# VH-VL binders against q9nrl2r1430to1533, part 224

Target 1, 104 residues: q9nrl2r1430to1533
Amino acid sequence: GGVHELSAFEQLVVELVRHDDSWPFLKLVSKIQVPDYYDIIKKPIALNIIREKVNKCEYKLASEFIDDIELMFSNCFEYNPRNTSEAKAGTRLQAFFHIQAQKL
Key: E = the ipSAE of ESMFold2; O = the ipSAE of OpenDDE; V2 = 0.75 times the mean of E and O plus 0.25 times the DockQ between their complexes.

## First folded at step 13 (VH-VL)

Design d8 (framework fv_erenumab)
Fold by ESMFold2-Fast, scan of step 13:
Structure d8 (fold): chain C 104 residues (1-104), chain A 122 residues (1-122), chain B 110 residues (1-110)
Amino acid sequence: as target 1 above (104 residues)
Amino acid sequence: QVQLVESGGGVVQPGRSLRLSCAASGFTFSRYGMHWVRQAPGKGLEWVAVISSEGSNKYSVDSVKGRFTISRDNSKNTLFLQMNSLRAEDTAVYYCAKGTLFYSSGYGMDVWGQGTTVTVSS
Amino acid sequence: QSVLTQPPSVSAAPGQKVTISCSGSSSNIGNNYVSWYQQLPGTAPKLLIYDNNKRPSGIPDRFSGSKSGTSTTLGITGLQTGDEADYYCGTWDSSLSAHVFGGGTKLTVL
């Protein structure tokens, strides 16, 4: 674990951010633009927060990092109906993540 | 509501083949990774194989590599295990199990079938 | 032998508390989430704990999980006769690229 795992987390976050389907996940959902989001989603998270946690060495285990990424996708699917662009992007990005996470 | 039902077990001679099926209902099958787990008579649980939600990734224990193949048909909500070159040590109850999410921090198997029995004997 | 080590058996009286240990290494418990399963005689396993310490809907709070380093523990309080079962820990092993289970612990409630 330790530094080697954090380097792997940094690489994976960078790959997620660069993915075409990352757009719904780059930043926290705006309370002003989507006011009901925070009535429904009780543990909001986004790639910019996860990236900051990686850079501050806040993940001690791969499972903690994976949990935050999976929480992000779970929030997407809870808030967004299956036929939305957000849910479709989330489905593709989550599949990509599962493949890449096998390297952890 | 949420169910997994295995079928295809039986009694076969060493060196023969069997194909197990697992019919899923009550959940969106294509969203979840699926596992095969076996249990020899009077013994503990032994994980056999997993397949990702889209079928693109597969893993299995070394003892079955080259002999067993896991596959799925998402249009039919069905998981398969093709078992070739069966050996006496493959004798077990075979369970299919739904993963919480494939290769996520939730490595749990939250729904299990009732199992199907495979006996390899001469 | 199993990659994850559990005691083969544990016993306690109704109403008592019991803990079941499971030890592994950095490639499995140390770096991955742990689940616990209950198997009643003649039945399929049932998930009790996932993600180290979370309970599925329908699992009573007298079942608890914890993880520290390369070990995990299942706690059961207020033991009932219906808790007599085999209990298994399980997780992913990154070095084997395989899911692994503990050898199982038979709980007897006297």
Scores: ipSAE 0.000, ipTM 0.565, lowest interface PAE 15.2, mean pLDDT 86

Design d9 (framework fv_erenumab)
Fold by ESMFold2-Fast, scan of step 13:
Structure d9 (fold): chain C 104 residues (1-104), chain A 122 residues (1-122), chain B 110 residues (1-110)
Amino acid sequence: as target 1 above (104 residues)
Amino acid sequence: QVQLVESGGGVVQPGRSLRLSCAASGFTFSRYGMHWVRQAPGKGLEWVAVISSEGSNKYSVDSVKGRFTISRDNSKNTLFLQMNSLRAEDTAVYYCAKGTIFYSSGYGMDVWGQGTTVTVSS
Amino acid sequence: QSVLTQPPSVSAAPGQKVTISCSGSSSNIGNNYVSWYQQLPGTAPKLLIYDNNKRPSGIPDRFSGSKSGTSTTLGITGLQTGDEADYYCGTWDSSLSAHVFGGGTKLTVL
């Protein structure tokens, strides 16, 4: 909780957004382009949603923030086989996140 | 092996209804979006409709909106196309096709049935 | 006419190379992944290329796809008489909320 943790979350989500492998995660998956996504993924989330939650002070614990980021990666690997560009980007971005999250 | 088999085609008069079925086997039907595509005699492919894996999302070409309804029964591995108010312009071979769900990068149709013929004539 | 534009026909001799073009707009090819289909006379279509440039299992590497801007091309090398068919490009159109096909290209191997 508190403002110090939210500042740390802001820094981390900005680093994720700026990472080369963030492209599958910037916005919610389009229902128009991928209509079956929401049949498979029950708790959709993306970096723009997480950024908004940080800015609205909706994360009270670091664990809640980490859980949302991990849900985002879990959704990616649930929907996308490991041989896809999306899954490969997710694997690299998740590794980057794990290193950065150690400072939370 | 992976297979799609269409049925229900026939010859009907304008304004009548017809229901097409597509029986799927050899893959997990409930995991994939499913399409109907038609081809008029001597013409190219025309996409008709798609239904998502669990049936939550449906899209169709404007020329059939309000007349055709796509549906599926995952417990029976069967795709349907209910065709109402049929017109001469609906005369075509109707194919069912399996979409690719495992690629978040667009709609491809990787398995096709042999088609069923619908002829609308007076 | 079709939303995606293909030449109506193309021809070449056995062993040669051909390319088949497909042109669209930002609402379809420009922002979505493209597939290519082969239809032999009297048969159902068969997927040759998906996700712009990937081949399904069983499709020989003589077939290739590429996409640039609002256009895509199918390349066929080492032409065989068995390649005589109609070829279609296809993609999603975000403005129509519909999948669209090109008008088709008849390949003749002379």
Scores: ipSAE 0.006, ipTM 0.607, lowest interface PAE 12.0, mean pLDDT 87

Design v1 (framework fv_nezutatug; at its last look DockQ between E and O 0.81; V2 from the best seeds 0.00; counts 0 for: pae E 3.6 > 2)
Fold by ESMFold2, look of step 13:
Structure v1 (fold): chain C 104 residues (1-104), chain A 121 residues (1-121), chain B 107 residues (1-107)
Amino acid sequence: as target 1 above (104 residues)
Amino acid sequence: QVQLQESGPGLVKPSQTLSLTCTVSGGSIDSGYSWHWIRQHPGKGLEWIGSIYYSGRTDYNPSLKSLVTISADTSKNQFSLKLSSVTAADTAVYYCARGPYTSDHYYMDVWGQGTTVTVSS
Amino acid sequence: DIQMTQSPSSVSASVGDRVTITCKASQSISSYVAWYQQKPGKAPEPLIYSASYLYSGVPSRFSGSGSGTDFTLTISSLQPEDFATYYCQQANSFPLTFGQGTKLEIK
C-alpha cells in the first residue's frame, strides 16, 4: 500500500527485530551449519529479507507482508520441535506480532 | 483480503465418498498457514474434522481418522476433503477455514461461506 | 477429548443490556480459547483469540476473560447486530472442540 502503510510495515519489522525472541529469525538459516534445513523448508525467509522487501516497496497489500511474517514463524514450527528454544522463541514473538499487527 | 469458498455436491448417497474443495483467493495456500475443515450438524454444534498445513502434513479428528483424507493442490490454490463410507450422520454444513500455523494452539481467523451436504438414499 | 460446556444455552436480552456468557473446559487449557459469533445462515465469525484478544474490526463492547477452565465472553451494551449464537472453542489440543453454543435473542 501507500506511504503510511509502508511506514507501519517498517515500524513493525523494527519492533520484531528489537524483541528479545527475534534471534532465530534475524537471518536465513545457514545451509552449511544446518544441512537438512532446506530439504524440509521450501520457502525460507527471515526478518532481514522482509525488511529489504519493505524498503524496496515489494508488498502491495498488508496481507502480503503479514503472510511473509507468518511464513517465517511457520518455518520455525515445522523445522523445530515444540520443546526447543527456537520454537518457544517463535511462539512468544508470534504472539507479540499478532498484537502489533492489529494496528495495521 | 483472503477469502475461502467451499464447493462440491450437495447430495451424496450412503456408502459413497463425500468430496469437497475449498478455493482460496486473495492469498496462497502455501503461505505458512493451517487449513481446516469443520462441520456443523443440523441443530447441533461445530465439529473439527481435520487440518492440513502448508507443508502437506495433516492432523485428523481421531473419531474420523480412517475415513478422512485432506489434501492440497497448490497449482489450483485449493485444499480438499474426502470422507469415505458416508452415512446419514455425515449430513451437515461443511466449512473450510484458515488459521496461523503454530506449535501449540489453533484458532480459525478466516472461514468459508459453508456448503450444505445431505447424505440420503 | 476436552469438553467445552457453555452457559447459558440461551439468553433473552434487550438492546443496551450487558450480557455474560461462560464456557467451562473439562481440563485446563491455559488461555487457549477462541470465541465466534454466528448469525443464522452464515458462517461463524471470529471475535476473540487467546481468551481476551479482540480480532481487528471487532467492536470494543466485546471482551473476554479467563484462564485454566473458566472463560467468559461479555458484551457491555448490546446492539441489534449482536443477536446471534456464540461459540467458544478450545485451541489447546487436538481434537479441537467447540462449546454447544449460546443463543442470544431479543427480549
Scores: ipSAE 0.313, ipTM 0.836, lowest interface PAE 3.6, mean pLDDT 90
Fold by OpenDDE, look of step 13:
Structure v1 (fold): chain C 104 residues (1-104), chain A 121 residues (1-121), chain B 107 residues (1-107)
Amino acid sequence: as target 1 above (104 residues)
Amino acid sequence: QVQLQESGPGLVKPSQTLSLTCTVSGGSIDSGYSWHWIRQHPGKGLEWIGSIYYSGRTDYNPSLKSLVTISADTSKNQFSLKLSSVTAADTAVYYCARGPYTSDHYYMDVWGQGTTVTVSS
Amino acid sequence: DIQMTQSPSSVSASVGDRVTITCKASQSISSYVAWYQQKPGKAPEPLIYSASYLYSGVPSRFSGSGSGTDFTLTISSLQPEDFATYYCQQANSFPLTFGQGTKLEIK
């Protein structure tokens, strides 16, 4: 296979994953560790899932990609009180994402 | 691309209930974001009415809280506004809007075109 | 409630002019300010979020600055399509509140 440059979506996902505040979002929440999570969050998503969708070229529009990222943040803020480490990390990461998303 | 469209009666009698619906296309109201109602009295500025979120939680302007109900219907991809006991002061252009879901602050990044509601006998 | 005092209420300017609109919050709101542009008979359109970040598609002649209580929207070189009413909005606390607006008219 040939070597290709990362798409804008791929690049942004890499940047999000590498961000210091990505730790709450890297993978789906464990039902074992958080038993009530999936009773509250109906559309779970994480950066590893979004990365996979990008790799499979499932996003046809930037808006679709953005929607999944926003869903990821929405889930975080829906479940986690604002004073938690997860919410604080999410706030910072979302701010970063909003800046980067303007370039898409 | 997400689009919002307000709909409902353009004329409401005093003391009746104003009912509006915002229909969302190009995106789902059941997949994040925050959803807002804002109004603008003729020749005046903008007034936030209230918001509804992913969980169905709502926030209302205290000045209108006792009279306002915002709800969502995910099956129709709509969210609605009800304002009871209307008076002439409720005559305005009503906008629905979308913004990011955040921990503690909200902007409106997509707006409907607005719908005019006149309160008159 | 947090009050947003916008000034001026109206301003007349010519194409090519530099225009500055200010918004003062009744208390510190960090950088949680948005700016909107509204043309007659149209819905507001977002220009800036978080005091200084332009939405995609907004011309670079628009800029926002400020933190705490004092915020500004600047149009570096006014274009014909920029004549409209502009609103600031604080996003820091509920209830969300807007400035009273600034009508930018042709001189």
Scores: ipSAE 0.838, ipTM 0.934, lowest interface PAE 0.6, mean pLDDT 95
ESMFold2 (binder alone), look of step 13: mean pLDDT 91; pTM 0.943

Design v10 (framework fv_nezutatug; at its last look DockQ between E and O 0.84; V2 from the best seeds 0.00; counts 0 for: pae E 5.2 > 2)
Fold by ESMFold2, look of step 13:
Structure v10 (fold): chain C 104 residues (1-104), chain A 122 residues (1-122), chain B 107 residues (1-107)
Amino acid sequence: as target 1 above (104 residues)
Amino acid sequence: QVQLQESGPGLVKPSQTLSLTCTVSGGSIDSGYSWHWIRQHPGKGLEWIGSIYYSGRTDYNPSLKSLVTISADTSKNQFSLKLSSVTAADTAVYYCARGPYTSDWHYYMDVWGQGTTVTVSS
Amino acid sequence: DIQMTQSPSSVSASVGDRVTITCKASQSISSYVAWYQQKPGKAPEPLIYSASYLQSGVPSRFSGSGSGTDFTLTISSLQPEDFATYYCQQANSFPLTFGQGTKLEIK
């Protein structure tokens, strides 16, 4: 939508990036460091890419923005077992996101 | 924003296969969510039938597992329910629903379709 | 299977009343409970997830609480649009199961 919604998307992305549990999500997973990741995850996404899409006004609806962030978490949970540091960080950041997204 | 709409026959004969489709609009079925079928029997409560996930994996209610297939067609932005060998006990309002995928795999439906009534009658 | 038992099965109340509806699980489900509102001829609408978090767009007069086996949905001041049937749902384990419903009627 409008410029107010895009400003809200930017504000929310900044809050996610600043959160202590953002570390698994800041940029795309390296194929060199995690060779099998792209065999398992069909639609990779990360906070830096989402932030770029906000800056380029690529989100027309709040639901499109929310869907990209949810995809980011779903990829984390699909690839990483539940007891890993990545999955635990994802769980806490997703809970934070759900609270912040109510303000959209 | 996201809307779900069920479609399919309202009347099905006993022993036939019930086939329902849920069409998703305002969002993509391929978007990292979980997709569910739930039914409501006349004058009774809600029963979860099963789920399909964005990855293509499925879970079914054990009481229906041998009779139920849930599938997705991303090209049509749809997911479907097939229930074989129906009886009068399968008469219900059928809903499709969506929920966020979580690390705990605990599903809370955040969007529901409007429902479609299916009657199983000779 | 985890059985969810709601009480009361029905309640008559007036606009402005405070109403509580309870849901009891047959075993501990931590906080994995959702609540839904259903008006006649309509689909259920989400109200609360994870026992106490309001779904987007739900009025603040709705609240949820509980952990373990005992859960409540509270409406602090009934509005005319709140007369409906309410369902709880456990999300602790498959199969997902629902309470039998509580019908909230106008007095």
Scores: ipSAE 0.075, ipTM 0.759, lowest interface PAE 5.2, mean pLDDT 89
Fold by OpenDDE, look of step 13:
Structure v10 (fold): chain C 104 residues (1-104), chain A 122 residues (1-122), chain B 107 residues (1-107)
Amino acid sequence: as target 1 above (104 residues)
Amino acid sequence: QVQLQESGPGLVKPSQTLSLTCTVSGGSIDSGYSWHWIRQHPGKGLEWIGSIYYSGRTDYNPSLKSLVTISADTSKNQFSLKLSSVTAADTAVYYCARGPYTSDWHYYMDVWGQGTTVTVSS
Amino acid sequence: DIQMTQSPSSVSASVGDRVTITCKASQSISSYVAWYQQKPGKAPEPLIYSASYLQSGVPSRFSGSGSGTDFTLTISSLQPEDFATYYCQQANSFPLTFGQGTKLEIK
């Protein structure tokens, strides 16, 4: 039950990180590089943070894990226009996630 | 698992404001999804009313925009619909729903409430 | 607004039948189509998103295809629980719009 679910979360995070389109999501956006990012995005999150939460068993439900992943994508789409490389990568990665999440 | 539940008066008089609330459980409205109101006239199809996103941004159906307000209360994990100046044409089953947040307007509803019937009548 | 036209409006079929429902968009919408199933007195339930991807928990007898303007929902072998009304929805642009529905009835 819980152990298998945790393992599933861990595996999915690994798959997301290894995905070609994960580059916008690996770490939190740098305030130095993107000065206005945190004026717009109030709940920043990234795959490294999600991975840490998984490792710490902070997700008790699959829905909690999925919520953080969706937040991550939502932040990307909220900040980045549709035609940006980040948004395009996010779109593809999100699609991948949606498919993989069905296994949870 | 996330669940949505509509609530509000089932009867509204013409020219009054229809007010509905969607209570979300098993998930947070701050979790990066899109949240939608859809209605279905008796024996008819589905009509999108509007959406609110985790950021608080809203989109409305242009046909209803001037009459519709969608808001969210994160402290209660709810989002609401207000439709002003209702007529008999606004009689319908009203659904709230959740969907993913996307960059290309690819909005669909993956979780629905059970719906609540609202009748506009004198 | 993008118009979604479903066909047929109603169809009668028997258990085990192959059923095909079509949705035509008034303009190209890429693959941004979702399909829903609605039973009487119940809320719509998602079946397919992005034209061809099954929603979690949806039986594999359901499938979707299409791109551009023509989309299809197929039930390979109709089961008793599949008799319902089906809706397509375009997710390409606002306002989001639905097809008028296809009522699948038992023959």
Scores: ipSAE 0.664, ipTM 0.905, lowest interface PAE 0.9, mean pLDDT 94
ESMFold2 (binder alone), look of step 13: mean pLDDT 91; pTM 0.942

Design v11 (framework fv_nezutatug; at its last look DockQ between E and O 0.88; V2 from the best seeds 0.00; counts 0 for: pae E 2.8 > 2)
Fold by ESMFold2, look of step 13:
Structure v11 (fold): chain C 104 residues (1-104), chain A 122 residues (1-122), chain B 107 residues (1-107)
Amino acid sequence: as target 1 above (104 residues)
Amino acid sequence: QVQLQESGPGLVKPSQTLSLTCTVSGGSIDSGYSWHWIRQHPGKGLEWIGSIYYSGRTDYNPSLKSLVTISADTSKNQFSLKLSSVTAADTAVYYCARGPYTSDWHYYMDVWGQGTTVTVSS
Amino acid sequence: DIQMTQSPSSVSASVGDRVTITCKASQSISSWVAWYQQKPGKAPEPLIYSASYLYSGVPSRFSGSGSGTDFTLTISSLQPEDFATYYCQQANSFPLTFGQGTKLEIK
């Protein structure tokens, strides 16, 4: 907890957003563009939502923040076949995240 | 912070069904992780039994596929292993484990339970 | 199934020694390897993922390397708490498979 952990969460989210492979994760998937997404994915989450939760100090534990980031990747892998651009971007960004998360 | 704890009977007779439960604390089973059962035979190595994902999908070791069922109960924050028609070869320490979910089977176990010893004997 | 073969099966070493444990895969697995430490009566503990990345809290005397089929775990200066059994695990494809283990004993 504390102010130092919240700063670390913000720094990590900024690094994720700046990464070239962040494009599938910036905002929630559009129901209009992908009508069946919300039938398959029950706990949608995206980087803009996570960043807002950091700004509002809604994460009590580092594990809660990490779990939201992991859920974001898992939703991508569950919805998208492995050969899609989305799944490939997710794999690369998740690997980057695992390295950066060691700093938490 | 996440902790996993196995529970179930320590002694099972041949031909019976082994039932084990893994209780998750400090986290949620329906968070975006993969959940695994692994066993360790006496004085020998580790064998992956199978996995269940937050979505409910499962994958099993082909060597056990017709004998194994893994299921989850989100209301109890638990996932379970059933292994039918056990023999002495199924005597092992059984572990539950967790890892990040990935698109292509790239699973590393970042949290392990303490393990529970199961003996199959007449 | 991808077979993971560890060598040696056991090693006897003294505190302060450099120890290297190897793991060979029966086919190329890129860098999809993890290493675990297991002390008697305890569950395995994660040390390394993706061949060379240490988990947080793992002492820097541990290191991993390799790609393709040949992988190593190195302990640069053995400490008393490092006497344990070590396992490699491939995460390239199902079924996930483990090496048979290397027991590191005090000499």
Scores: ipSAE 0.386, ipTM 0.856, lowest interface PAE 2.8, mean pLDDT 91
Fold by OpenDDE, look of step 13:
Structure v11 (fold): chain C 104 residues (1-104), chain A 122 residues (1-122), chain B 107 residues (1-107)
Amino acid sequence: as target 1 above (104 residues)
Amino acid sequence: QVQLQESGPGLVKPSQTLSLTCTVSGGSIDSGYSWHWIRQHPGKGLEWIGSIYYSGRTDYNPSLKSLVTISADTSKNQFSLKLSSVTAADTAVYYCARGPYTSDWHYYMDVWGQGTTVTVSS
Amino acid sequence: DIQMTQSPSSVSASVGDRVTITCKASQSISSWVAWYQQKPGKAPEPLIYSASYLYSGVPSRFSGSGSGTDFTLTISSLQPEDFATYYCQQANSFPLTFGQGTKLEIK
C-alpha cells in the first residue's frame, strides 16, 4: 500500500519544515556561501537529511530522532550569534519542537 | 533514554582538588546538548557550577570560575568537574545534568544524574 | 546575578488541596523559568520549562504561569506523591540561578 498515515516522526518533520522559522534548517549550509561553517560545525545536519532518515526508518527510538533535531539547533546556535536572524528563528523553532516532542 | 551517573571520591581534604566524572549512557555527549554541573549544599538549595557544550565550550559560575574546570572526553562519553582549593563550604551533593543547547543562556536541565555526595573534611 | 525568591519557604497541605508556589525574579526574565521537584534523597526532576510548558510524563495537575518577574507553580489537586521540595530556576542569563526552594509538607 502506498497510502498510510504518517508516523509521528514524519508528521513532526513536516510540521517543522512548514514552520515559518524553518528556513535556516531546510538544507545543509552551503560551503560556498559560508566558507568557514564546516571549520566550526563538525556534525552538520538539516531537516532534509532528518526527513530522509525518517523515510528510511533509521530512527528506532524517539530519542535518536530528537537527538538529531537538537543537533541541528545546536549547530545553529554554535555558529550564529544570538542576535542573528538564524539564531532567532532557531530559538522559536526549537521552542516549537520542544512542545511537539513532548507528544512523542 | 539517556542516563547520567556521577562518580568520584566522596571525601576530599581541604585545599585539595575535588574531581568528579559524569558518565553518560544512552546518548552521546558529542551531540547537540548542554551538559551541566549543579551542587546542593546540605539542607540547602541548588547552585549551578558550570556547563560544557558539545563543541567543548564552557561556561562557569563567576563565583567559582577561578576554581572550576569542566572538561569532556568524548571517547569515554564522559564530562568532568574539577574544583580546586576546596573548603568545607564545598561539601554538597553534586549533580550532573543535561539540557538542550540554546542560543541565549536559556538552559534547563531535563535529565539529571542521581547525584554524588562529596564531603570536605580533614 | 538574578535572584529567585520563592514563597512560601514551606507549606503544609492536605491531599486534594490546591497549592500555589510563587517565584519572584530580581529582574525581568521574560518566560525563562523552569520548575523542578525534588524528593528527599533524590535528584531534582523537571516539571516545567519556559514558565508554562510541562515535560512529558508530568501530571496535568501541575501548571506554571507568569512572565517578567512573577511566576507561579500550581498543583490543582495535591496527591500523596506530590509532597516534596520544589525549585524554580531562571534561564534568562548567566549565572543560572535557583530559588531557595519550597518544601511542601503533609498537613
Scores: ipSAE 0.824, ipTM 0.932, lowest interface PAE 0.6, mean pLDDT 95
ESMFold2 (binder alone), look of step 13: mean pLDDT 91; pTM 0.943

